# Designs tried in a protein design chat: VH-VL binders against SWR1-complex protein 7 (SWC7). Part 29

Target 1, 125 residues: SWR1-complex protein 7 (SWC7), of Kluyveromyces lactis (q6cpf9)
Amino acid sequence: MSTQNDSIALLLLQITLYHQQELAHADSSLSLDELLVEPIVDNTVVEKFTSHSMVQIYAPELAPLNIRSIKGLISDLFTNTNIQEPKNLITLANHYYSERLNYLQEEKIPELIQQMKDEYRKLAE
Key: E = the ipSAE of ESMFold2; O = the ipSAE of OpenDDE; V2 = 0.75 times the mean of E and O plus 0.25 times the DockQ between their complexes.

## First folded at step 18 (VH-VL; framework fv_enfortumab)

Design n05 (from m04 with heavy chain Y57S W106S L107S W110S; at its last look DockQ between E and O 0.06; V2 from the best seeds 0.00; counts 0 for: pae E 17.5 > 2, placed apart)
Fold by ESMFold2, look of step 18:
Structure n05 (fold): chain C 125 residues (1-125), chain A 126 residues (1-126), chain B 107 residues (1-107)
Amino acid sequence: as target 1 above (125 residues)
Amino acid sequence: EVQLVESGGGLVQPGGSLRLSCAASGFTFSSYNMNWVRQAPGKGLEWVSYINSDSDSIYYADSVKGRFTISRDNAKNSLSLQMNSLRDEDTAVYYCARDSTSVTGSSQESYGMDVWGQGTTVTVSS
Amino acid sequence: DIQMTQSPSSVSASVGDRVTITCRASQGIRSWLAWYQQKPGKAPKFLIYKASSLQSGVPSRFSGSGSGTDFTLTISSLQPEDFATYYCQQANRYPYTFGGGTKVEIK
């Protein structure tokens, strides 16, 4: 199961990243630098992702996924995301954040501006 | 401080049974896959069994299949190994070991065992 | 099952020596190989994962190399605390298997 929405991919990466920070803080045998390239995906990540309102609303088909499927989605992000930087949770998250910003700047904001101009023209009639 | 503490070892007759326990502390036990590894006196390490965090993937060495049962209780931070039909060759120190599943690996691939208990001794003797 | 063959079975060495231990897998395991150190009466200690990556807190005098079937562990300048038995372990597929061990002894 792949994520096809950049916002959902970003959410999964952010949840996973924050969890690695918590794990490294609680467990002196874990290095955050190592976890960034080889994250631990456990039930905390799965529960936070599948119960998140963004998943429930925009990707409800992902809500019933188990830990193996969520590990697969993360593995797909590492394998299939094409970036020039060394791949880790931070660089992958930055990639998807940038893709979302580009969508907002190039498509959605111009569309909303046009919609507002159309409403203003209609009111002026 | 991350710790694993085994218990339940002892002396048992061939054909007998023992249950080993492993108490975990200092980390989120439910986040980790777990192993049992044994070492016969004067011999090397032998992997015995694996259980993932959800108990939906369980594997055994051929030498123990059908006789040993691995289980875990995530609410109690406990790993167990039920050992039945014990044989002389099961005499060993049994270690509880924490595993990690790499995101970039397959379901069978692992970094290895990064935290070990000090072991509990099982002696099978007449 | 994948058999792991370690050599030598033992080596006598002095403090400051370079020690090299080899491990051969009977089938390809890519880089899914771990190294452990064990002292008598104690549990194994995790040293190296993915053939060449040092576990946190392991001294830089330890290094690992290899892929496929042939792997090495090197201690560049042996210290008194390094006298122990070393095991390789493949973690590519079940059943996970260990090498027979290499005992590093004081000459």
Scores: ipSAE 0.000, ipTM 0.569, lowest interface PAE 17.5, mean pLDDT 86
Fold by OpenDDE, look of step 18:
Structure n05 (fold): chain C 125 residues (1-125), chain A 126 residues (1-126), chain B 107 residues (1-107)
Amino acid sequence: as target 1 above (125 residues)
Amino acid sequence: EVQLVESGGGLVQPGGSLRLSCAASGFTFSSYNMNWVRQAPGKGLEWVSYINSDSDSIYYADSVKGRFTISRDNAKNSLSLQMNSLRDEDTAVYYCARDSTSVTGSSQESYGMDVWGQGTTVTVSS
Amino acid sequence: DIQMTQSPSSVSASVGDRVTITCRASQGIRSWLAWYQQKPGKAPKFLIYKASSLQSGVPSRFSGSGSGTDFTLTISSLQPEDFATYYCQQANRYPYTFGGGTKVEIK
């Protein structure tokens, strides 16, 4: 559950991050540094996130969320994520990427290996 | 082999319309932002339009804004440019060009355009 | 919009010569500057990005430098295949804008 949430969080952060870069790239009056700390969450972010297959398949409860709720989720990530470096979209994304990677390496892959061994044993019986 | 192939160019009267297409192959098209760039005969390069991988970010040059529409179909690895209300000054070779950065990468920076098609010629008659 | 001014518009040179092309931006673009090479009847070729990074496959005789508003493309020793038109392009903001081009031709 936590690991699934981490994946969804990472997705949200990546979508949001890319959007900030696009905005800053299009409008020189916008500071990317500021947007990384206080990102703009608009319909583009919401639509991209809620329509994403990962969300629809693994977190369908997030599919109906609106701008306010998505902004709330992002805010919660800023507030609740425990990292030592300054909190911004990049550092947060890196954190959740690392968490996901650790989960895969330390838990998911070993579990799959064990399952394979078990199945092999059953077939050998 | 990474490749872009434009088509749809031709002769058109002022005020007419034309639809250009760009077929992508050899790479994950859906992971890349795309551009149209044109070059009038004997002139320099002019950026025309940009569309990101998910089509939720689109930009146009002022010279074509309101007249041209960029779109893409990731399932078909296709980029399009609908050109309406064409003018003499729209006469050019039109290139589709890939942004050098994949949106699935760790870096989201755009460094320029690393892959270009051969171009398709649009001629607006006087 | 950001205006890009290239100089010179043309340069005559011989094989082995050092060629320098300048690009100036109307406002600061940090290092978001790309260089392209275009030969007659061909699409542009991506040479340099981020002002000084060589694209894969580009000969080391090409180099880029600069930041902010002033940029330079240098060909240390011109080769026969280098006769072409070169363009700078800012990738700092939309709309993307190109320099007017510099034609490197045989002396």
Scores: ipSAE 0.000, ipTM 0.610, lowest interface PAE 12.8, mean pLDDT 90
ESMFold2 (binder alone), look of step 18: mean pLDDT 92; pTM 0.942

## First folded at step 20 (VH-VL; framework fv_enfortumab)

Design q01 (from m04 with light chain A91S; at its last look DockQ between E and O 0.56; V2 from the best seeds 0.71)
Fold by OpenDDE, look of step 21:
Structure q01 (fold): chain C 125 residues (1-125), chain A 126 residues (1-126), chain B 107 residues (1-107)
Amino acid sequence: as target 1 above (125 residues)
Amino acid sequence: EVQLVESGGGLVQPGGSLRLSCAASGFTFSSYNMNWVRQAPGKGLEWVSYINSDSDYIYYADSVKGRFTISRDNAKNSLSLQMNSLRDEDTAVYYCARDSTSVTGWLQEWYGMDVWGQGTTVTVSS
Amino acid sequence: DIQMTQSPSSVSASVGDRVTITCRASQGIRSWLAWYQQKPGKAPKFLIYKASSLQSGVPSRFSGSGSGTDFTLTISSLQPEDFATYYCQQSNRYPYTFGGGTKVEIK
């Protein structure tokens, strides 16, 4: 999965996770622990995700998705993500965050540093 | 300095309407969830409404549901409360209050309200 | 809704006294309990959050304890500026709910 896809996945998880927290906070009949494993996905999640600038810019093909398709994406994240921990919205978010962080630390930042060094060298010549 | 300043209170007849405003300064308003809390004369505190930073989560006390509308304009650092169909029991000082919410890992924690305005008085009387 | 029962409704005390205020929730709220101080004609002041965490700038003579349903606010040595009304508030669920308040007045 590309770094862009990881970011989009993380965004979806963050939106979904926040939604669960708000719902659980508002409804005493809902358990956050249960929702973290089996989240409620409704129009609020769909609208927030599909209208997000990251989606519009980096994954415009996801912008027209409906509630069913968003549920499918979330389900796919639960199914296809390989982690050691039991799967829930938090552990999934941790995974994709870690992937993003690793990319930045091991690839992106070193690349930028090298570019800066190269530019300095050119200027010194 | 972190500050909230309410305005818009006044005297209104039962069934009337008022619009309260809260001006925020000294902090990144768009990053905070906001509340309205009221206090009837000589009485305790009553939570009225909540709105999250992005306005996609809004909640009301049952006593005002269907009559009051909370909204915010993050570009203007303002919070509003549209009050319709006002009743005598709505008479109170109305406070806007910032939610002291923290994120621990991925989970949000609701701590209460750490910043309050000075309040604006709403009097409903015939 | 979660009802918050605060006691006593009022307490007369002298400077230097230890003052204890209790708050009971109608159901478990874990540690999501805040305490406020309010003086006449003023807005509430945030004192304690998460049952026992002292808000920045609040004197150390204030302390909070408890979890689940029973909570306590303690002023170890009452100062002249502490005469006020105190409120507990649960933040575990919407709607947020406050205790009825405790007025700490001069004996």
Scores: ipSAE 0.804, ipTM 0.910, lowest interface PAE 0.6, mean pLDDT 95
Fold by ESMFold2, look of step 21:
Structure q01 (fold): chain C 125 residues (1-125), chain A 126 residues (1-126), chain B 107 residues (1-107)
Amino acid sequence: as target 1 above (125 residues)
Amino acid sequence: EVQLVESGGGLVQPGGSLRLSCAASGFTFSSYNMNWVRQAPGKGLEWVSYINSDSDYIYYADSVKGRFTISRDNAKNSLSLQMNSLRDEDTAVYYCARDSTSVTGWLQEWYGMDVWGQGTTVTVSS
Amino acid sequence: DIQMTQSPSSVSASVGDRVTITCRASQGIRSWLAWYQQKPGKAPKFLIYKASSLQSGVPSRFSGSGSGTDFTLTISSLQPEDFATYYCQQSNRYPYTFGGGTKVEIK
């Protein structure tokens, strides 16, 4: 399974990245650097993603997905995203953010682009 | 004005229960992670519990784990601490505190607690 | 748990003196160290975050430094309103832990 657009991919990456940071913050045996390349995906990530309003509104076909399918989506992002940097959750998130920003710059004024940047910061909650 | 106001403290016997509340105003409560911190008489500060904005991540100090439950109601701008099986050692002023976290390039930076309430006093005595 | 040790536990100083308070972590906490000021009968006040960043509205006579395990809060010229107890706190990992406090007494 795959996401349809850059905003949904970015949301999944943001939720996954937030989760790794919380895991590493709570457990000294976990290394964030390692989790960035091989993230732990559990029911917390799945529930937060599938219940998110962006998914419910703009990608409702993803709302019923189980943990196996969500792991598959994340694996697909690692496999299918072509970037020059070594792949991790941060470099993938930067990629999808930049793709979204390029689109908005072509169609909308700088004020609207700034509003989108503020919204992406919020989506990880 | 950004403000946190605690309530629900009082005198209770060992083994009893209390529920503390914290009313938030002057900021978007649902966007902030929250903490409870306590201070026993004449003693230092002790972190008690944390809850993130969506209640997806909840942590407790070992001293209260299994006895205290943190919760929040974002519609009512309210943070709560349910305290069960209270002990003499739980006697303290209890503060609710707004977590100050920032994001730099997708990474969280944990700064501490930037807004504190006035505290509510819990006394556990025979 | 990360233990935070403050020194000294108490200090007496005159107005205008330079006051230095130290805080040591039992393991590395990078720069995730906050300082708080607490006056009698009041809640703690947030002074410094990230070891050295001054919170908005805090006078410039306060400064923080350090990384890893050793951290310092400095008051460059003590004022009468600085009579308080100061706490360090690490936020590198749960559970968050505080130092034992340093009581600054103005002669």
Scores: ipSAE 0.721, ipTM 0.869, lowest interface PAE 1.2, mean pLDDT 91
ESMFold2, look of step 20: ipSAE 0.714; ipTM 0.869
ESMFold2 (binder alone), look of step 20: mean pLDDT 90; pTM 0.920
OpenDDE, look of step 20: ipSAE 0.790; ipTM 0.910
ESMFold2 (binder alone), look of step 21: mean pLDDT 90; pTM 0.920

Design q02 (from m04 with heavy chain Y111F; at its last look DockQ between E and O 0.90; V2 from the best seeds 0.77)
Fold by OpenDDE, look of step 20:
Structure q02 (fold): chain C 125 residues (1-125), chain A 126 residues (1-126), chain B 107 residues (1-107)
Amino acid sequence: as target 1 above (125 residues)
Amino acid sequence: EVQLVESGGGLVQPGGSLRLSCAASGFTFSSYNMNWVRQAPGKGLEWVSYINSDSDYIYYADSVKGRFTISRDNAKNSLSLQMNSLRDEDTAVYYCARDSTSVTGWLQEWFGMDVWGQGTTVTVSS
Amino acid sequence: DIQMTQSPSSVSASVGDRVTITCRASQGIRSWLAWYQQKPGKAPKFLIYKASSLQSGVPSRFSGSGSGTDFTLTISSLQPEDFATYYCQQANRYPYTFGGGTKVEIK
């Protein structure tokens, strides 16, 4: 559950980060550096996140969320994530990516390897 | 072989409409952002419109905003440009062009329009 | 919008000559600058990306340099097939904008 939440958090950060880049590209009055710390969350972010297949399948309870609730989720990520470096969308994304990577390397991949070994053993019998 | 092939060009009267198409092949179309670029006779290149891979980010040149609509069908490897309220100054060869992009450290980088179609000619004249 | 000022508009040169084309942006565009070659009746051909990186398959006589606002395309030794019009283009900000082009003509 925690690992799944990490994946969802990472997705939200990716979508939000991509949006900030696009906004900065489109509006010269916006600074990407500022947006990385204080991102703009609008209907585009909400729609992209809530309609994403990952959310629909693994976190359907987040599908009905609105702008206010999504802003709250992002704010919570900034507030509650424990990292040593200054917090921004990139450093937060790095953190949750690292968490996901660790899960894959330490738990998921070994589990799959074991399953493969078990299946091979059964076939050899 | 990576290819883009434009079609749909022709002669239209001012105020008329035309729909251009661009057929992509030889690459994963759904992974690439796409552009329309035009060139009036004897003139330089002018960017017309951009659409990202998921169609959730679209941009237009001011000269065509409100009149042109870019869209894509990733299942059909197709890019389209609906042109309404056409003007004489819209007369040009229209190219579809693929953006080459990648993400480095979570930030997207742009490397150029690396693939172009042969172009399709649009002539607006009374 | 970011204006791209390309110079010269045309240049006459001979085979073997060194040709230099300049592109100036009205504001900083980092390295989000590409160069294209276009021959009459043909689509533009992609040459250089990130201001200085040569696209695969492009001859080494082509090179690009610059960052920020000032950029240069250089053909070290002009070949017969290099007579064409060249364009710079920025993608640092929407709308994408092209330089006015430089026609390299035979002297």
Scores: ipSAE 0.794, ipTM 0.911, lowest interface PAE 0.6, mean pLDDT 95
Fold by ESMFold2, look of step 20:
Structure q02 (fold): chain C 125 residues (1-125), chain A 126 residues (1-126), chain B 107 residues (1-107)
Amino acid sequence: as target 1 above (125 residues)
Amino acid sequence: EVQLVESGGGLVQPGGSLRLSCAASGFTFSSYNMNWVRQAPGKGLEWVSYINSDSDYIYYADSVKGRFTISRDNAKNSLSLQMNSLRDEDTAVYYCARDSTSVTGWLQEWFGMDVWGQGTTVTVSS
Amino acid sequence: DIQMTQSPSSVSASVGDRVTITCRASQGIRSWLAWYQQKPGKAPKFLIYKASSLQSGVPSRFSGSGSGTDFTLTISSLQPEDFATYYCQQANRYPYTFGGGTKVEIK
């Protein structure tokens, strides 16, 4: 799978999860346990995500998205991500973190090592 | 050496305004959340305000809401507190304090304030 | 707001004494409590976080315990440099709140 898609998904989940924690820390009527399943997505989440350098550089088509569209992306992550644990912001974040780590360890790092070996062999020839 | 240095304290009349500054050095200021804490003469500590590293989460004590504004300039390693409509009860030493927060898994843990400046004195009197 | 009640307000003690300071929260704060030491004319010094973890450079004679609503700071053998005012602070929720302080004085 594409490391870019997983990294953008993880970014959105990180920003959203951070926001829920700040909301719950500031407002005793909000339960973090409930927010992990049904997050509050407001302009703070949208602005932090769409202005983030990863989005600007690697997914610029997402930069003009409004709050409804960002809520849709988060909803899609809940709906479309296949995991065995109950779905919440933490288990989803763990999933995309693990997918990115697996990509780096099993695909990208071996690819880079082989590329370095190929360049060394070519220079030696 | 990690250091916070407050400035801008002084004598001001009730209803007046004053701007406090806090210069940070010896650490990556833009990576840390920051607080203002005050201490009236002979009294205990009172938290005043908080601002996160990106300035998108800002909180105030009820006693100062609407009168004080916290801000930061990460390019200049500077924290500020704009104080308007000052009252006699705002007389205090004002401390700049670095927030100590950590992440376990994805969950933030709030530890307290690990670095403090020496304070700057604000006196509100006629 | 979470109210923090410190006891005692002051304690008179001798070098070598064991000193115990208590802090009680009006609501559960889990283990999210910090302790500070403050000497006259100086800023508070961070001693303990998360109820029982010693900040780097703090002598091992300081210890903290507790969870929920009841917390304790203990100085196992008071030293001359320990005469100061001690504050607890909850970090569980904004606004952050401090206890009223406990002044540790020479008897």
Scores: ipSAE 0.647, ipTM 0.843, lowest interface PAE 1.5, mean pLDDT 91
ESMFold2 (binder alone), look of step 20: mean pLDDT 91; pTM 0.933

Design q03 (from m04 with heavy chain W110Y; at its last look DockQ between E and O 0.87; V2 from the best seeds 0.78)
Fold by OpenDDE, look of step 20:
Structure q03 (fold): chain C 125 residues (1-125), chain A 126 residues (1-126), chain B 107 residues (1-107)
Amino acid sequence: as target 1 above (125 residues)
Amino acid sequence: EVQLVESGGGLVQPGGSLRLSCAASGFTFSSYNMNWVRQAPGKGLEWVSYINSDSDYIYYADSVKGRFTISRDNAKNSLSLQMNSLRDEDTAVYYCARDSTSVTGWLQEYYGMDVWGQGTTVTVSS
Amino acid sequence: DIQMTQSPSSVSASVGDRVTITCRASQGIRSWLAWYQQKPGKAPKFLIYKASSLQSGVPSRFSGSGSGTDFTLTISSLQPEDFATYYCQQANRYPYTFGGGTKVEIK
């Protein structure tokens, strides 16, 4: 999975997770523990995800998705993500956050540092 | 200094409308969830409405649902409460109040309301 | 909705007294309970959150305890500036709900 896909996956998980917390907070008949494993995906999640600037800019092909397709994406994350611990929205979010963090620390930041060094070198010449 | 300042209160007849405003300063308004809370004369506190930082989650007390509309303009550091179909029992001091929340890992914690305005008075009377 | 029952409705006390206020929730709210102080003509002041955590700047003579359904606010040694009305509030569920208040008056 690409870095961009990891970021988009994390975004979707964040939005979905936040939604579950709000629903559980608003409705005493809902259990957050259950929702973390089987989240509710409705138009609020779809709208927030598809209208997000990150999706619009980096994954515009996901912008026209509907509830069914978003449910499918979330289901795919549950099915296809390789983690050892039990899968829920939190453990999945932890996984993709770690992936993003590793990319930033191991690749992106060093790249930026190198670019800065190169620019300073040019200025010194 | 962190401040909330309400305005827009006044005298209105039953069935009338009024729009309250709350001006925020001294903090990043767009990062905080906001509430309206009211207090009838000589009575206790009553939560009225909640709006999260991005305005995509809004909740109302049953007593005002369908009549009041909460909104915010993060660019202007402003919170609003549109009150329609006002009733005598809506007479109160109305406070805007900032939600005090934190995130532990991925889970949000709800602490209460840590910053309050001084309130604006709404009187509904014939 | 979660009902908050606060007691007593009023208490007369003297400076230096220990004052105890109780709040009972109609259902379990874990530790999501806040306490406020309100003086006449003023907005409420945030005192305690998560049942027992003091808000920054609040004197240590204030303390909170409890979990589940039963909660207590204690003022260990009442000071002149502590005469006010106190409210509990549950933050476990929307709608937020407050106790009826406790007025701490001069004896």
Scores: ipSAE 0.807, ipTM 0.913, lowest interface PAE 0.6, mean pLDDT 95
Fold by ESMFold2, look of step 20:
Structure q03 (fold): chain C 125 residues (1-125), chain A 126 residues (1-126), chain B 107 residues (1-107)
Amino acid sequence: as target 1 above (125 residues)
Amino acid sequence: EVQLVESGGGLVQPGGSLRLSCAASGFTFSSYNMNWVRQAPGKGLEWVSYINSDSDYIYYADSVKGRFTISRDNAKNSLSLQMNSLRDEDTAVYYCARDSTSVTGWLQEYYGMDVWGQGTTVTVSS
Amino acid sequence: DIQMTQSPSSVSASVGDRVTITCRASQGIRSWLAWYQQKPGKAPKFLIYKASSLQSGVPSRFSGSGSGTDFTLTISSLQPEDFATYYCQQANRYPYTFGGGTKVEIK
């Protein structure tokens, strides 16, 4: 999955996780521990995700998705993400956060530093 | 200086309406969740309503549900409380208060209300 | 709704006294408890969050402790500026609720 797809997955997980916490905070019959494994996905999650600038700019094909499709994306994250920990919204979010951090540390920052060194060398000549 | 200033209080008859405003300055208003809290004369504090930073989550005390509407305009750094069908029991000083909820890891940490305005007085009387 | 029971309702004390105020929640609120100080005619002032963390600018003579259902605010040596009403507040669940207040007044 590309670096943009990891960031989009993380965004969806963050929005979904925030929503579960608000639901549990407002309704004593809901357990956050249960919601972390089987999240409630409603129009609040869908609208926050599809209208988010990161989706609009970097994944505009996702902007018209309906609630059924967004539920499908979340289900796909639970099914397809390969991690050793028990899967829940937190462990999935940690995974995609870690993938983005590794990309920055191992690839993008060293590439940018080398590009800056190359430009400085050209200007010094 | 971080500051909240309420306005719009006054005297109304039962069944009347008022709109309270809260002007925020000295901080990034759009990054904070907000509350209204009231205090009846000689009484303690009562939470009234909450709105998160982008207005997606709004909650009310049971005593005001269906009569009061909280809203915010992040471009104008303002919080509002529309109060309809006012009753004698709504007589109070109304405070706007900045919510201090933070995030550790992916989880919310609920700290309370760290900045308060001076209050605006609402009196509902026949 | 989570009921917050604050005790005592008032305390008469002298400068230099140690003052202890308790707050009990009707169900567990973990550490999501705040303390406020309110002087006559003024808005509440945020003192303590997360049960025991002091807000910036609050003197070290104030301390908070507790978790779950039982919480305490302590003023180790009362100063003239500490005569006020103190409120606890839970933030564990909507609706947010306050204790009834404790008025600390001069003996």
Scores: ipSAE 0.699, ipTM 0.856, lowest interface PAE 1.3, mean pLDDT 92
ESMFold2 (binder alone), look of step 20: mean pLDDT 90; pTM 0.918

